# Designs tried in a protein design chat: VHH binders against Protein DOG1-like 4 (DOGL4). Part 75

Target 1, 232 residues: Protein DOG1-like 4 (DOGL4), of Arabidopsis thaliana (Mouse-ear cress) (q84jc2)
Amino acid sequence: MSKMRNLVEEKFLEFYESWVIQLELYLHQLLIAHNNNTMSETELRHLISKLTTHHKAYYTAKWAAIREDVLAFFGSVWLNPLENACSWLTGWKPSMVFRMVDRLRKSRVVLVEAQVKKLEELRVKTKFDEQKIEREMERYQVAMADRKMVELARLGCHVGGESVMVVEAAVRGLSMGLEKMVKAADCVRLKTLKGILDILTPPQCVEFLAAAATFQVQLRRWGNRRHYVTHS
Short names: E, the ipSAE of ESMFold2; O, the ipSAE of OpenDDE; V2, 0.75 times the mean of E and O plus 0.25 times the DockQ between their complexes.

## First folded at step 6 (VHH)

Design t84 (from p9 with G102L Y103G T104Y L105D H106T S107R Y108S; framework vhh_6qgx_2)
Fold by ESMFold2-Fast, scan of step 6:
Formats: structure tokens, sequence, C-alpha cells
Structure t84 (fold): chain B 232 residues (1-232), chain A 123 residues (1-123)
């Protein structure tokens, strides 16, 4: 309801729509590179760099926005209901990208034994980091409920401006805690993405990024076309 | 305009201590991981220490573990490197670096770099 919250949501909606359009353009370039054997290693590395820069730009904009209003990212207005249903702590679940990696093992580009071992080590580490954050979120939710109950009980004993200040302080506390949690989750996402790209060859990186971008774009399209055949 | 300005370098005898400081401006310091790298005469730039955006996680190269301590101050937009039990082989130009949002031990991952501050450790 506040002007600040409305402005944050409006600005990020505009940013996100443009960011997704550019992601789709990069996806087309990735698919061309994947199907074209004439690209040099330097050209492939340049394209991979464009994608990593694009994802980094997303997190730069997101962290600026969550500093102002982290709650905008829980049930985001710029995401459709299907995208929101698939979210884990305001974004993609890090371990899910290993399903994209498993697709590489069945394609024309074969992973060598050393890569398979490093990817499995990364998968285990990613799962561990996810579980750690999930435990932190559970503890936060329990503590948040207790703090909310105490503050609401206090509020019920007071009348006027003092009660408004107490509620505002509690909301700020909630926001700071969630901001730290969201940033921790985003760091696991970026560590996982970087880890995979460091293990893969440039052609494998292109295939992986194409698979990830395809999933993201298709999930958005499926959610936006939320209409199934009805019998009339 | 992004700036990283190092200070605190100088000449110190072996076994002595120095505290390096890096003042950051022109970017959202609290979102960035901060690191120190060094370049000894005739050598490539190498990783020394890093601290994550929250200040909760620190990383060190093996040769400085237990001797150096990295810290950050969000209110002052500074990152510091406390260097104890200095050795002649610690002689180098020390560089402050920033990366969003992750700390790395790889130079190419860093977005912003300072100009460096010289540390000379006499034998």
Amino acid sequence: as target 1 above (232 residues)
Amino acid sequence: QVQLVESGGGLVQAGGSLRLSCAASGFTFSDYAMAWFRRAPGKEREFVAAIDWSGDSTFYTDSVKGRFTISRDHAKNTVSLQMNSLRPEDTAVYYCAASFPLGYDTRSEYDYWGQGTRVTVSA
C-alpha cells in the first residue's frame, strides 16, 4: 500500500519484463551456437560471458529491490502463478539445475569421468547448502511467530502512536531477516551456476545454459497460457 | 564513479605487523564480497584473503592462515587486512578488489580493483 512498495514493484516489473525479453534473445543465440559447429572457443566463451553477465544483472537489480522491499519477492507480481508455485526462497531451487546437467549426459557431448565426479561433488555440496538454508528459514519462521505474538500482545495493551512505532519496528526486523535469507539463497544459486560452468567445456556450457533458459522461458509461457480444454 | 583506495602500506621488519585498509565508494558496498590480492616483484598477482558480503565467511590462502585477518565495516564502507608475523616473502603490492556477490580466489572474477599499496618486509 505504501508509495515506496508500489514504486519498487513497478520498477522491478518493468526491469524483469525487459530482462526476460533479453534472456529469450540470448536463448536464440545459444540454440544457434549449439546447432552450429563453426563457432570458435573464443566466440562460445564470449556468448557464455554474456549469459553470466545477464544473470549477474538480475541479482544486482534484485538485491537493490529487496533492500527496499524484500516482501515484494514473496509472491512476486511480475511472476505468473505457475512461476511463483515453482519458486524456492524467491527463485529457482539450486539442486534443480543438475537435472539440466543430466540431460547433457544423454546428448552428443559426452562428459568425461573427471567432470562427472566434480559435478557429483558439487551436487552434494549444493544439497547441503540448501538444507542449511531451509533449517535457517524454519528457525526464522518459528522466531518470527514468537516475536509477532509478543509485539501483537504489546500492541493490544497500548493506544495511539506508540503502538504504530512498535509494529513498524517489527516489520523492519522481519524484512532484514528475510533479506539476509534471500541473499544467502541467491549466493547458493550463483555458486552452483558458477561451479557447473567451471566444470563444463564451452560447448557443454552453451548446451547447459540453453537448457536452463529454455525451461525458464517455457515455464513462463505455460503459466501465461493458463487455459486447459473445457467441455461445454 | 567506483573507487577502491588502499592505505596502510609501508616498511616493516620481519615479525612485525601492519594493518591495510581499503575505502570503497561509488557502489553498494554491503552487496559485494571484498578481497585482498598481492603481487610480489617479478611474480603474478595472487589471492590473499576474501570476506563475503555479510562478513560471516572469510577465506585465506594457506601461506597467510593464522597470521592475517580480513574484516569489514559496513558503516565506514571499508575492508581491512590485519597482517601479523610478517615475513620477507610477504613483500608485495597489495590490491583491494570487489566482486558481486561472491568472493573468489580467481582474479578475473573481480569487478573493481584498487591501485595497490606497497608492503616491504625487511629480513
Scores: ipSAE 0.578, ipTM 0.816, lowest interface PAE 1.9, mean pLDDT 86

Design t85 (framework vhh_6qgx_2)
Fold by ESMFold2-Fast, scan of step 6:
Structure t85 (fold): chain B 232 residues (1-232), chain A 124 residues (1-124)
Amino acid sequence: as target 1 above (232 residues)
Amino acid sequence: QVQLVESGGGLVQAGGSLRLSCAASGFTFSDYAMAWFRRAPGKEREFVAAIDWSGDSTFYTDSVKGRFTISRDHAKNTVSLQMNSLRPEDTAVYYCAATFPIDYSGHESEYDYWGQGTRVTVSA
């Protein structure tokens, strides 16, 4: 039962382990670039492009997987409990990434006024898009208690082929709604990331991406070693 | 491999209507934003209309707003452009294009996949 993983979970677990290993390699390159200060603009843009492509590859794989089993992403087996606890609609909360942008105010490469204005406009739009998705999730949760769903749940308690088939069709419909919502949330994440990178200079992009990747990698390490966290 | 095939072009008189269709294959259609571009004789390719991955958001260039309607059918893997009240200046080769769902904008450089085009001629 609960001890078994389906094919989608097994395939995505394998993908995610490889994806994280590559992210750690890119993080190492970002930290070298940030500390070296001798890389050309072309070299920095190439590194930023590798990270952007890497994130796009994640979402391409994720969307293929949620098409088959979106529920695998609510309490993912490839994430530790700490990573799952920090999740908002199967991923990072878009507006929270601006806390990482705030680190750039203390960087060696100071933000100009035009960048500050554009980042604030992007922050406001990101918060608006988040609230829209949260309202859609609320509607989804209310629909779960809809008379139709309540009746279908009652029918599912009866052993009869017809009622079982009707319940299964309804569950499939609910999964399709979650798929659309998860993909909409992922598009807000990607638009926020792209928007930040479009506003920042290449050195600032490297610093931002290094901060984001460092946090993601450290969160995974802390969660994976949870049984040692409070140990003397 | 990714393939986009346009159809529905032809000759029509000013004030007439045409419906263009684009059939997509070789990729997960619902993961991509779709657009129509056109190239008039002696001009560069220009943006006409775009539709996001969900079909909920559309964007049009000012010259076609209220006359053209873009739509998509996920079951058939098609995107369509309904063109009403056609004008001689709408004469062009019309191209279907696809891009990653957050990259759709008026810039042709954001689009990685393109059809071969379908010709539309509007006579005065």
Scores: ipSAE 0.373, ipTM 0.718, lowest interface PAE 3.1, mean pLDDT 85

Design t86 (from p9 with G102Y Y103Q T104Y L105T H106E Y108G; framework vhh_6qgx_2; at its last look DockQ between E and O 0.15; V2 from the best seeds 0.00; counts 0 for: pae E 4.3 > 2, placed apart)
Fold by OpenDDE, look of step 7:
Structure t86 (fold): chain B 232 residues (1-232), chain A 123 residues (1-123)
Amino acid sequence: as target 1 above (232 residues)
Amino acid sequence: QVQLVESGGGLVQAGGSLRLSCAASGFTFSDYAMAWFRRAPGKEREFVAAIDWSGDSTFYTDSVKGRFTISRDHAKNTVSLQMNSLRPEDTAVYYCAASFPYQYTESGEYDYWGQGTRVTVSA
C-alpha cells in the first residue's frame, strides 16, 4: 500500500528534488575544479562556500519541516529504500565521512602529520557525540515504550472523541522528543563536516566534497534503479 | 529584517556584576545557537560564551569560566550573559551572535551579529 503523503512530505519532496539537482551541478563544478589545477585558492574557497551554503540550506529547510512534522522524516518518502536504509536519525551518519577521508588518503591526497592528528581528534569527538545521541535515543525509546505506547494502546481501545484528543497529545509529545534527537544529530553532522573542512586545504576540501557528493548522488541513483527493477 | 539588539552594558566596579541581554528578531530563534563575543580596546574580537539551540549545552572561554553564565529564553527570543566577579580585563564591547544550527566557538563564522554593548569595569 502506497503511503499517503501529507503536506509536509509533499513540500519537502519538491524541495529535495530541486536541492539534489543543484547538488549535481555543484558536483560537476567540484569535479572540474579537482581535475583542473588551474583554479586559484580564492576560487576554490568560493566553490567550497557555495557547497557549504547549499548544505546549510538543506538543514534550514529540514528544520522548518520537522517543526511541522518530524515523523515525516522517519521513512522519508523523498528517499528510496536504499537511502533510507543508510540513514542514521534521518540523515547520514557523521562518522561515515571519516571513511571517505581515509579513502582519499589512500589515493592522491597527502595529509601532513598535523592534519592527521587533528582528523583523529575529530574522529574521536564525533564518535563520542554519536554515542551520546544513541544513548539518549535508547533512553527515549525505552521511556516511550513503557509509558507512551502503553497509553496509546489503552486509548486506542476507546472509540470516543475524547480519546482521540488524548492520543494526539501523546503523539505530539513523542514528536517533540524525536525532533530534539534529530536536531542533535544534525548538529553533529554539520560540526563534523565543518571540522573536516577546517582541517583540509582548499584543494583537499574540493576533493572531499566531490567524493561526498558523488556518494550521495550515486546512492540515490543505485537505489532508484534497484527499486524500479524490483517493482516493475 | 534580522536584528540582534544588545543591552545591559555599562560601568561597573571590579568584583561587581552585570547582566547583558540580546533580543533577537527576524529569524527562527529556536533553531539557532547563540553566542557572546567581546572586543577589548586594541584587541581582536574574541569568543566569550555560546549556547546551543536547545539551551542544553553551554560553552565558555577559559577566562570567564565560573564567572559568566549564558542562558536563553525561547519565549522572549533572548539570550543573556550573566557576568559576575567582573575584572578590569573584562572591559570590552560585547556582541551577540547567532549561528545555524551549530555554534562555532572560536570562529567568527556566525550568521548574524549585533551592534554591541559596552561594558567597562573600573579598578
Scores: ipSAE 0.790, ipTM 0.894, lowest interface PAE 0.7, mean pLDDT 91
Fold by ESMFold2-Fast, scan of step 6:
Structure t86 (fold): chain B 232 residues (1-232), chain A 123 residues (1-123)
Amino acid sequence: as target 1 above (232 residues)
Amino acid sequence: QVQLVESGGGLVQAGGSLRLSCAASGFTFSDYAMAWFRRAPGKEREFVAAIDWSGDSTFYTDSVKGRFTISRDHAKNTVSLQMNSLRPEDTAVYYCAASFPYQYTESGEYDYWGQGTRVTVSA
């Protein structure tokens, strides 16, 4: 069956493709900065600011899109199946970035004890915020199986009357509930990212951002390659 | 154009009340956290209160907890600060600020600012 995209999906697909291309350009700049050690602290801070602004622009566009159609972000058409499989509530799982920090620390990143302590405090806070959202998601799923929703589904088997309006109102309520959870999750993502960047020095921030962007870009490339089938 | 316009400032006696309002335009108000900051004579800008994008979570500096209440009206694109049991040390210019997507206690993190409204509390 032919798949039709709505306007929100088409618009965000175009945005996301351009956003990823710009991310790859920023990744190239991050790798040059990290490998050549030629940039001043001021230049490194400017580059970090560009990445932070770029990520903030993503969430600005995302929130505009989810206001129109939050369901477009559950199984997104602009993401390949591998990217979708790695999603937690429409995006990256915030606590997973601490595993990335740990991996970098074992390779090249030398962190002072004060930084390690602050990162651990941030990790605990991030995990607590995640668990709060996961509890909300569980409550949402339980509510879907509640007596009221079951009764509403039964009413949907009958044509006409005011039952149609009641069902439509319930569906809108479900979408608004998902929107609130996605926005809460995105706030945890951005707070976690800011928290890490506030703890790290500019060179360490460049290394962290390069690792994060590399993972995102490579995950997309791996997933895209597995879906490329040449029938020529 | 993005605009934040404060109103409701004035002169009040210690123990009195004032309600400040901030009207927002030119951006998607419902996506932004809103905050109030104040600047007393001879001091730098300090955090007073914030409300998240949903209106469900509020945050206050310790000196105003229990006395001030922040709220928002999404239909009118306004944020309000109800100030009760005012003290002379509350005398300041009060600023409305907006940040995407969540609130901060650091003034440098805010995207948009109003011009401020003056509050004078007499002993």
Scores: ipSAE 0.655, ipTM 0.858, lowest interface PAE 1.6, mean pLDDT 87
Fold by ESMFold2, look of step 7:
Structure t86 (fold): chain B 232 residues (1-232), chain A 123 residues (1-123)
Amino acid sequence: as target 1 above (232 residues)
Amino acid sequence: QVQLVESGGGLVQAGGSLRLSCAASGFTFSDYAMAWFRRAPGKEREFVAAIDWSGDSTFYTDSVKGRFTISRDHAKNTVSLQMNSLRPEDTAVYYCAASFPYQYTESGEYDYWGQGTRVTVSA
C-alpha cells in the first residue's frame, strides 16, 4: 500500500540522511588517521570499531524497515520479479569491494603473502555466496511466475473476492521471499567486510575504510544531483 | 580462544522448568546471533531457538513456541533459554551456537558451538 510504503520509506530515508552525515564525520577521522603516523594501534582499533558499529547500525535499521515493507527498498513502483532477476538486492554487489582492495594494493598498501592468500580465499567464498543467492532468486522468480500464471488464469474465471485473496497471498509470499533474500545479501556484505578487516592490519583497515566511505559519500552526492536536476 | 560454555542442565520432572545459560568469550558478543540446538539420543541435531544480534528478533521451532524463551544479556555476554512446561520429548543435549552476523537458520550454519548440557525430563 502506498501509505505504508511512504511511511516506512520516509522513516528510513531520514535515518539514512543522518547516517551518511555521521559517516562523513568518520571519514574525516579516517583521513586524519591515514595521514598521521603518530596514532597508536589502540586509537586505530577504536576508530575501526566505530566504523564497524556504524555499519552494523545501518543494517539493523534496514532490516527493521524491510520487515515492515521490503518493497520500499525497490523504489516507488512494484517491479516484476522477472525484471528484478539480474539486479542486486538493494545494495552494492558484495564482491565489488575487492576491486577497492585491489586498487589499494596497487597504490600504497603493502600486503604480506599470507594476507594475499586469505583475501583470495575470501573473494572466492564471497563470489560463491553471491552465486548461491542469484540461483535462489532465479528459482524463486520461476516459482512465482508459474503460480502467478495459474492465478491470472483463475482471475479470468472469477468475479472477485477469492481472486483478491489469492493475489494478496501471492504478493505476501513474494514480499517474504524478497525480505529473506535481501537479508541474505546483506549478510554476505557484512561477512565480506568483517573478513577483510580481520585480514588487514589496523593501518590497512583505516585506509580501506576511508576508501569505502569516500565511495559511499560520492554515490550519495551524485544521487542528490540527479534528484535536483530532475526536480528543477 | 572462542568459547561457549553451557550450564543449567539437569534432571526435571515433566511440567517443570529449567533455565539454560551460555557464557560467551573470545569474540565480540554483540556482533553475533545466538541460538540453541538440541540432540536427542539417536536423532539428528535440531534447531530450538535463536535471537538476533540486537535481541529484537527471536525465532522458535514449533514444538517449543510458547514454552521456551530465548534472551541475551550483553553486559554478561550470555544467552539464556528459559524452558517451561517441559515434556519427556524435550530430553536432549542442548547446544549453544553463535553466528556472525545474522543466522537463525535451521540448517546449523553457525560459526561456534558449545560442548552441550544435558536436559532429562522424567515422566
Scores: ipSAE 0.229, ipTM 0.623, lowest interface PAE 4.3, mean pLDDT 78
ESMFold2 (binder alone), look of step 7: mean pLDDT 85; pTM 0.875

Design t87 (from p9 with S99E G102Y Y103G T104Y L105T H106S S107P Y108H; framework vhh_6qgx_2)
Fold by ESMFold2-Fast, scan of step 6:
Structure t87 (fold): chain B 232 residues (1-232), chain A 123 residues (1-123)
Amino acid sequence: as target 1 above (232 residues)
Amino acid sequence: QVQLVESGGGLVQAGGSLRLSCAASGFTFSDYAMAWFRRAPGKEREFVAAIDWSGDSTFYTDSVKGRFTISRDHAKNTVSLQMNSLRPEDTAVYYCAAEFPYGYTSPHEYDYWGQGTRVTVSA
């Protein structure tokens, strides 16, 4: 059965489809750059800047959307079920990106000892930041089943102006809490991405970004191929 | 149109104080980290202070830590830099900058810039 979408979901779906098309175009440029040994450092940095700007554009649009409806990002309609299954707090899990960095160590990209040490320090910091957010999420989920929330749910079964206002205030508080946690998680994502790019050389950045974009594009294709659409 | 407008610069004697203000418009201020950079005569732009999107985290360069305080007012879309115990070495043009969603110490990372306000500290 087809599901009706709200205006925030429709707008972000349109944005996301265009954003993914542009990501595929940037992936093509990254793969060309990786195979072109004549590109200058300045040219590589310009390409890396395009990718970082593109990712920041995603978060700019996301934060505008979550300000209106943060719940749209928990079980997103613009993502297929496989993409949703792989999400952590509405996006990629920051520490998992180091799996892609570990692949670089096994490829033709040679990381010097200083880079390896800085990447390990960044991994530890990223995991620490993740754990702080996970503890906050756990407290949030526990609070949802707390005595006061159960009482508010019971009050919501009664028709009365004052009880309706109290329930509405509680729901607004819950949405604001989720929004703050999603923003905190997105900041860890962008700090992790920036930190990796600051440690890597421009050619290594190109290979890393190509690997990340390839995974994102392929994950979407695998999920879409197995996704069933029902028409009434 | 995105705009950052600095004010509060001027001439002050060593040991004095100045408060710089930056009024932001044309973007969602509450989503951006705000920072102050400065450029001394004959030098490149350097980081001074930053405040994150939430206002909960502040960052300072070592040379101003304990003397300068950055703050933001989401209702007025302003960021301020309170400068105390000013030194002749603080003489520079001070720039307000905005970055989504967190601040970096490198000027190259910032999305938006003001035109600058001049601060002169006499010996």
Scores: ipSAE 0.426, ipTM 0.696, lowest interface PAE 2.4, mean pLDDT 85

Design t88 (from p9 with G102F Y103E T104Y L105S H106T S107P Y108R; framework vhh_6qgx_2; at its last look DockQ between E and O 0.67; V2 from the best seeds 0.69)
Fold by OpenDDE, look of step 7:
Structure t88 (fold): chain B 232 residues (1-232), chain A 123 residues (1-123)
Amino acid sequence: as target 1 above (232 residues)
Amino acid sequence: QVQLVESGGGLVQAGGSLRLSCAASGFTFSDYAMAWFRRAPGKEREFVAAIDWSGDSTFYTDSVKGRFTISRDHAKNTVSLQMNSLRPEDTAVYYCAASFPFEYSTPREYDYWGQGTRVTVSA
């Protein structure tokens, strides 16, 4: 069954498609920068700033959209099933980026002791923040299951205009809690990203961002291919 | 147009209290962390306090901990700074600032700034 897309979904889908295209362009620039050891620090910082601004734009748009319909982001129609499966509270899991950093360290990226220490501190903090959000989510889910879902179930047994209104109100209540959780998660994501970029040198930042963008783009490509094969 | 308008500054004696307020407009207030910075005479702008977008978390520079309280009102799009036990060293122009989506301790990461309100603490 083709899921009927609401206006929020359609608008964000369009936005996201454009955003990904731009990300791919930035990825290309990052790769060039990574392979070009002649770029100045100023140039590298400028490129990094473009990427950070690009990500900021995503979350600006996202937060605008979730204010209208946060539920659209739980089962995002603009993402393929693989991307959705890899999502934690409507996005990438913050602690995942440290695995990426570790991978870079195993390659040609050499971190000084001070950087390693700071990264570890950040990792611990990020993990703590993730867990905190997860606990809140669990509490929320339990509370909702006990109250709102029961109400919804009861209301579902009644056919009438008043019942519909009550159901809608209940759904709105649920949505507000979810919105808060999503925003909290997004803040952890962005703080983690910012933290990493503050620790790394500009060349290292470029490499990290290239790796991150590559992963995102490839995940989308792989997921799309798989989905096409499965449904063809 | 984005605006942050500070108010509540003035002259106060040491040990006294002031409440600063900042009225925000022109952006989605509820999506932004809000902060207060201050600039003392002859000094650089420094972080004072911040509150996250939700209002659930607050942050303070060490010198104001226990004396200052930052809060926000989503209905009114305002952020406030209750300053108690004021000291002469608190004398400064206080600035309201907004950042998306979270707070910073450094000024350059903030998106919007007010014009400031002067606080003078006499001995």
Scores: ipSAE 0.820, ipTM 0.912, lowest interface PAE 0.6, mean pLDDT 91
Fold by ESMFold2, look of step 7:
Structure t88 (fold): chain B 232 residues (1-232), chain A 123 residues (1-123)
Amino acid sequence: as target 1 above (232 residues)
Amino acid sequence: QVQLVESGGGLVQAGGSLRLSCAASGFTFSDYAMAWFRRAPGKEREFVAAIDWSGDSTFYTDSVKGRFTISRDHAKNTVSLQMNSLRPEDTAVYYCAASFPFEYSTPREYDYWGQGTRVTVSA
């Protein structure tokens, strides 16, 4: 959390503020739909589609921003600190969303056995994809800590063009790989969100989306911390 | 303006090969999953193959596994479908589609569609 904020961070935070305001408006619609038995299945599906589109818009903007500067996203400007999630690539661990599903199942949402089975399959798939990303992250951490690259960067500042060119190429290679890894993580987040929405019935989707939006809005309201984007 | 333009369709004998290509413009190609669907005469549009935004993961319907290969070229903004060991059952109009950011087997989830290219496989 430094006074030095780069332009990519600033532009994305501005986007995020607007995005959360729109999420609050959708939350109002979700709460009306939840408390009301008069909406048709078609109307519920339309509302769910709006929320899905809104979440896709978040990642569209994020991917445009990481194309400019992926390293900007490894600060904590828009992330909320939780131990496991803070250790994860530019966001919350995708499988954490299943804790919300589990809590809703026990309190509000009655799931049929077929839905429970499909949700468990999705949870296993999500965990598998997370583990794959964690292995790639470990490889990149080792590469970033490579002492030869650090020493070349120091030599490049004092020796001249050849060392600078080698260091710049190595940094560019790591940045491109890191960008790919961030996109892979975001893809798991959005895939998991869509998978959950495909398994749940429209009324259950409204319940889930309302809970997720409530959590995000409340984190923003409480915060001396950046607003959190729910796992998808 | 978004455009997906298919090419490479035509007439081929059973056992032969064709390569379809789809040129993409008007969106950030490297952020999208790309897919091929096909519609046989009198049937609904069905999933054939998809490739994720990175190009690392590919997906195929069972009837084409081992015979078709999907690939993408980020420099040219193209997706291709290499179709080998063609059968009369592969006769269809083939469509290129794009979705952000991952693939689906259902046509409803795709954001952009091409006009299609006809593939006819003769016995």
Scores: ipSAE 0.584, ipTM 0.808, lowest interface PAE 1.6, mean pLDDT 80
Fold by ESMFold2-Fast, scan of step 6:
Structure t88 (fold): chain B 232 residues (1-232), chain A 123 residues (1-123)
Amino acid sequence: as target 1 above (232 residues)
Amino acid sequence: QVQLVESGGGLVQAGGSLRLSCAASGFTFSDYAMAWFRRAPGKEREFVAAIDWSGDSTFYTDSVKGRFTISRDHAKNTVSLQMNSLRPEDTAVYYCAASFPFEYSTPREYDYWGQGTRVTVSA
């Protein structure tokens, strides 16, 4: 199990580093498109499609990895401590993206009334979905302290060989429960992202995606800067 | 390598039942939402039903609610559509589709498609 876990972490670290480099390249393209407003609508839609495909590629790789070792995503080695501190169920909190939408320069973006209404409906739905997952996590944590788990912990204090398989089976069961919750959270993330992109015009999508990618890249830089101060 | 193979289509009388099956191979079935679409002759593909990656959530177009049931079997990599109380307007070619990671109502958002199985409901 520990050998398979190490391989999962190593593979995902390699994937994530490449994925972030490509995100920075896409961010550069988004900023050029936003600042100069020189691209056609078709070109903007193509760029937005590249970003959505890039994010889906992340979740494809993530779901393959969590199938093997979901615990690697709770305190990930490919994320710095600041990135890990800002995580909600192994990733960004879905409702936080509405703050990015709200902080868009409305004078530049020119959101119409119909878009504002749809974004508010999506915000309410997203918060509802978050609360459902938070209740599932609470139930999961309560289950950790139920009578069966307490009894297994007691047995583990007294019997080395007798309960080893039972304890290992219980840990695998816990991991499967976490995997399901992480996948549910990731679906809320991608549904929220898609919902926003479906409501916004292509130029507004570019501005939104640029803001989101900028925040993600800067959060990583801030955390990496602080990390390097700890030695020497 | 990726395949979705539909089966179970045929001719049935109005009020009858059919069970369609779709066998998936070449991708991680348990990560994908699965859906059924249909296309009547001379018309575009329309959404019929979907089931999410977990099997916990199902979605139906209004005209089939209460009559059709979608289900999935992760051990067999199969999605099924149980069609009851069939009507002549249900006559169509039925297509199995897969999307990552959740379901959509529009065909263009699906990653993989089967070749279809024909369902004919006679009056």
Scores: ipSAE 0.708, ipTM 0.873, lowest interface PAE 1.3, mean pLDDT 87
ESMFold2 (binder alone), look of step 7: mean pLDDT 85; pTM 0.871

Design t89 (from p9 with F100W G102Y Y103G T104Y L105T H106E S107K Y108S; framework vhh_6qgx_2)
Fold by ESMFold2-Fast, scan of step 6:
Structure t89 (fold): chain B 232 residues (1-232), chain A 123 residues (1-123)
Amino acid sequence: as target 1 above (232 residues)
Amino acid sequence: QVQLVESGGGLVQAGGSLRLSCAASGFTFSDYAMAWFRRAPGKEREFVAAIDWSGDSTFYTDSVKGRFTISRDHAKNTVSLQMNSLRPEDTAVYYCAASWPYGYTEKSEYDYWGQGTRVTVSA
């Protein structure tokens, strides 16, 4: 089909570019806060709230966009190929953030025993929810290869009003299934993020959010360099 | 304008049943988790039940499990709470609440609230 961007893709590209610029500004604030030992708990919680609101705004915009065109999020034009290659069901894989938490713990984050226990409980719950969605995805992929879909693909080669309508209905059904899975995955992402932030102290939250934002920004820069700048 | 309008409250004898309804307007209902909270005289609002945006997952506080059932109708933008085997301690004002993107047990996480409907259970 066409290489032309549709209106949903153009609108979300515009949104995403501005959202990433704001994320970089928040990252700068997080790094300043991390290096400032005099910042109050109230000030740290306010900064954490700004990041949480910023992520919530992303998913609000995403859900509006997938309601119109969920397929735009499978191979997104606003993401470079590296970002797209690292996506699990149109976003970050929830269980992967615990690897990030473990790396931060090894480096600088000192966690008390109670926090370690709660993070392990959250990791188990997140992995369970993630696997449930992966089973749904596998069922969906198997259904795509069944005889009914093969018959519909064959029918699409014939010109006629009835065949066109049947194929369009099938495509709408496929899109609705994907939308439901993407929303389920996004809910696991947001639950996991909130769960981690609820377990960590405000200074630890700032360090975690700074690490997460740094990774997201760097992944984008690494992928962009591959296409426009070939040197280190 | 966002509105949540509760109905179905009233007076009922212990062991009886009531069905509460909440009509939602002014937001994308199908994207929100819906919940019921209640406030008994002299107490704070407490969680009762929640249903996620898909309608596939429901959550209940222990004291109502097996007695109350939460459901939603996306075509009508409504959430309902079927209350069976009512007890005097279920007497409270019941509030409908909406949260994005998932249901919570914490009242502070809810974006929109109704005005409430009164349920009185007498012996």
Scores: ipSAE 0.287, ipTM 0.683, lowest interface PAE 3.8, mean pLDDT 85

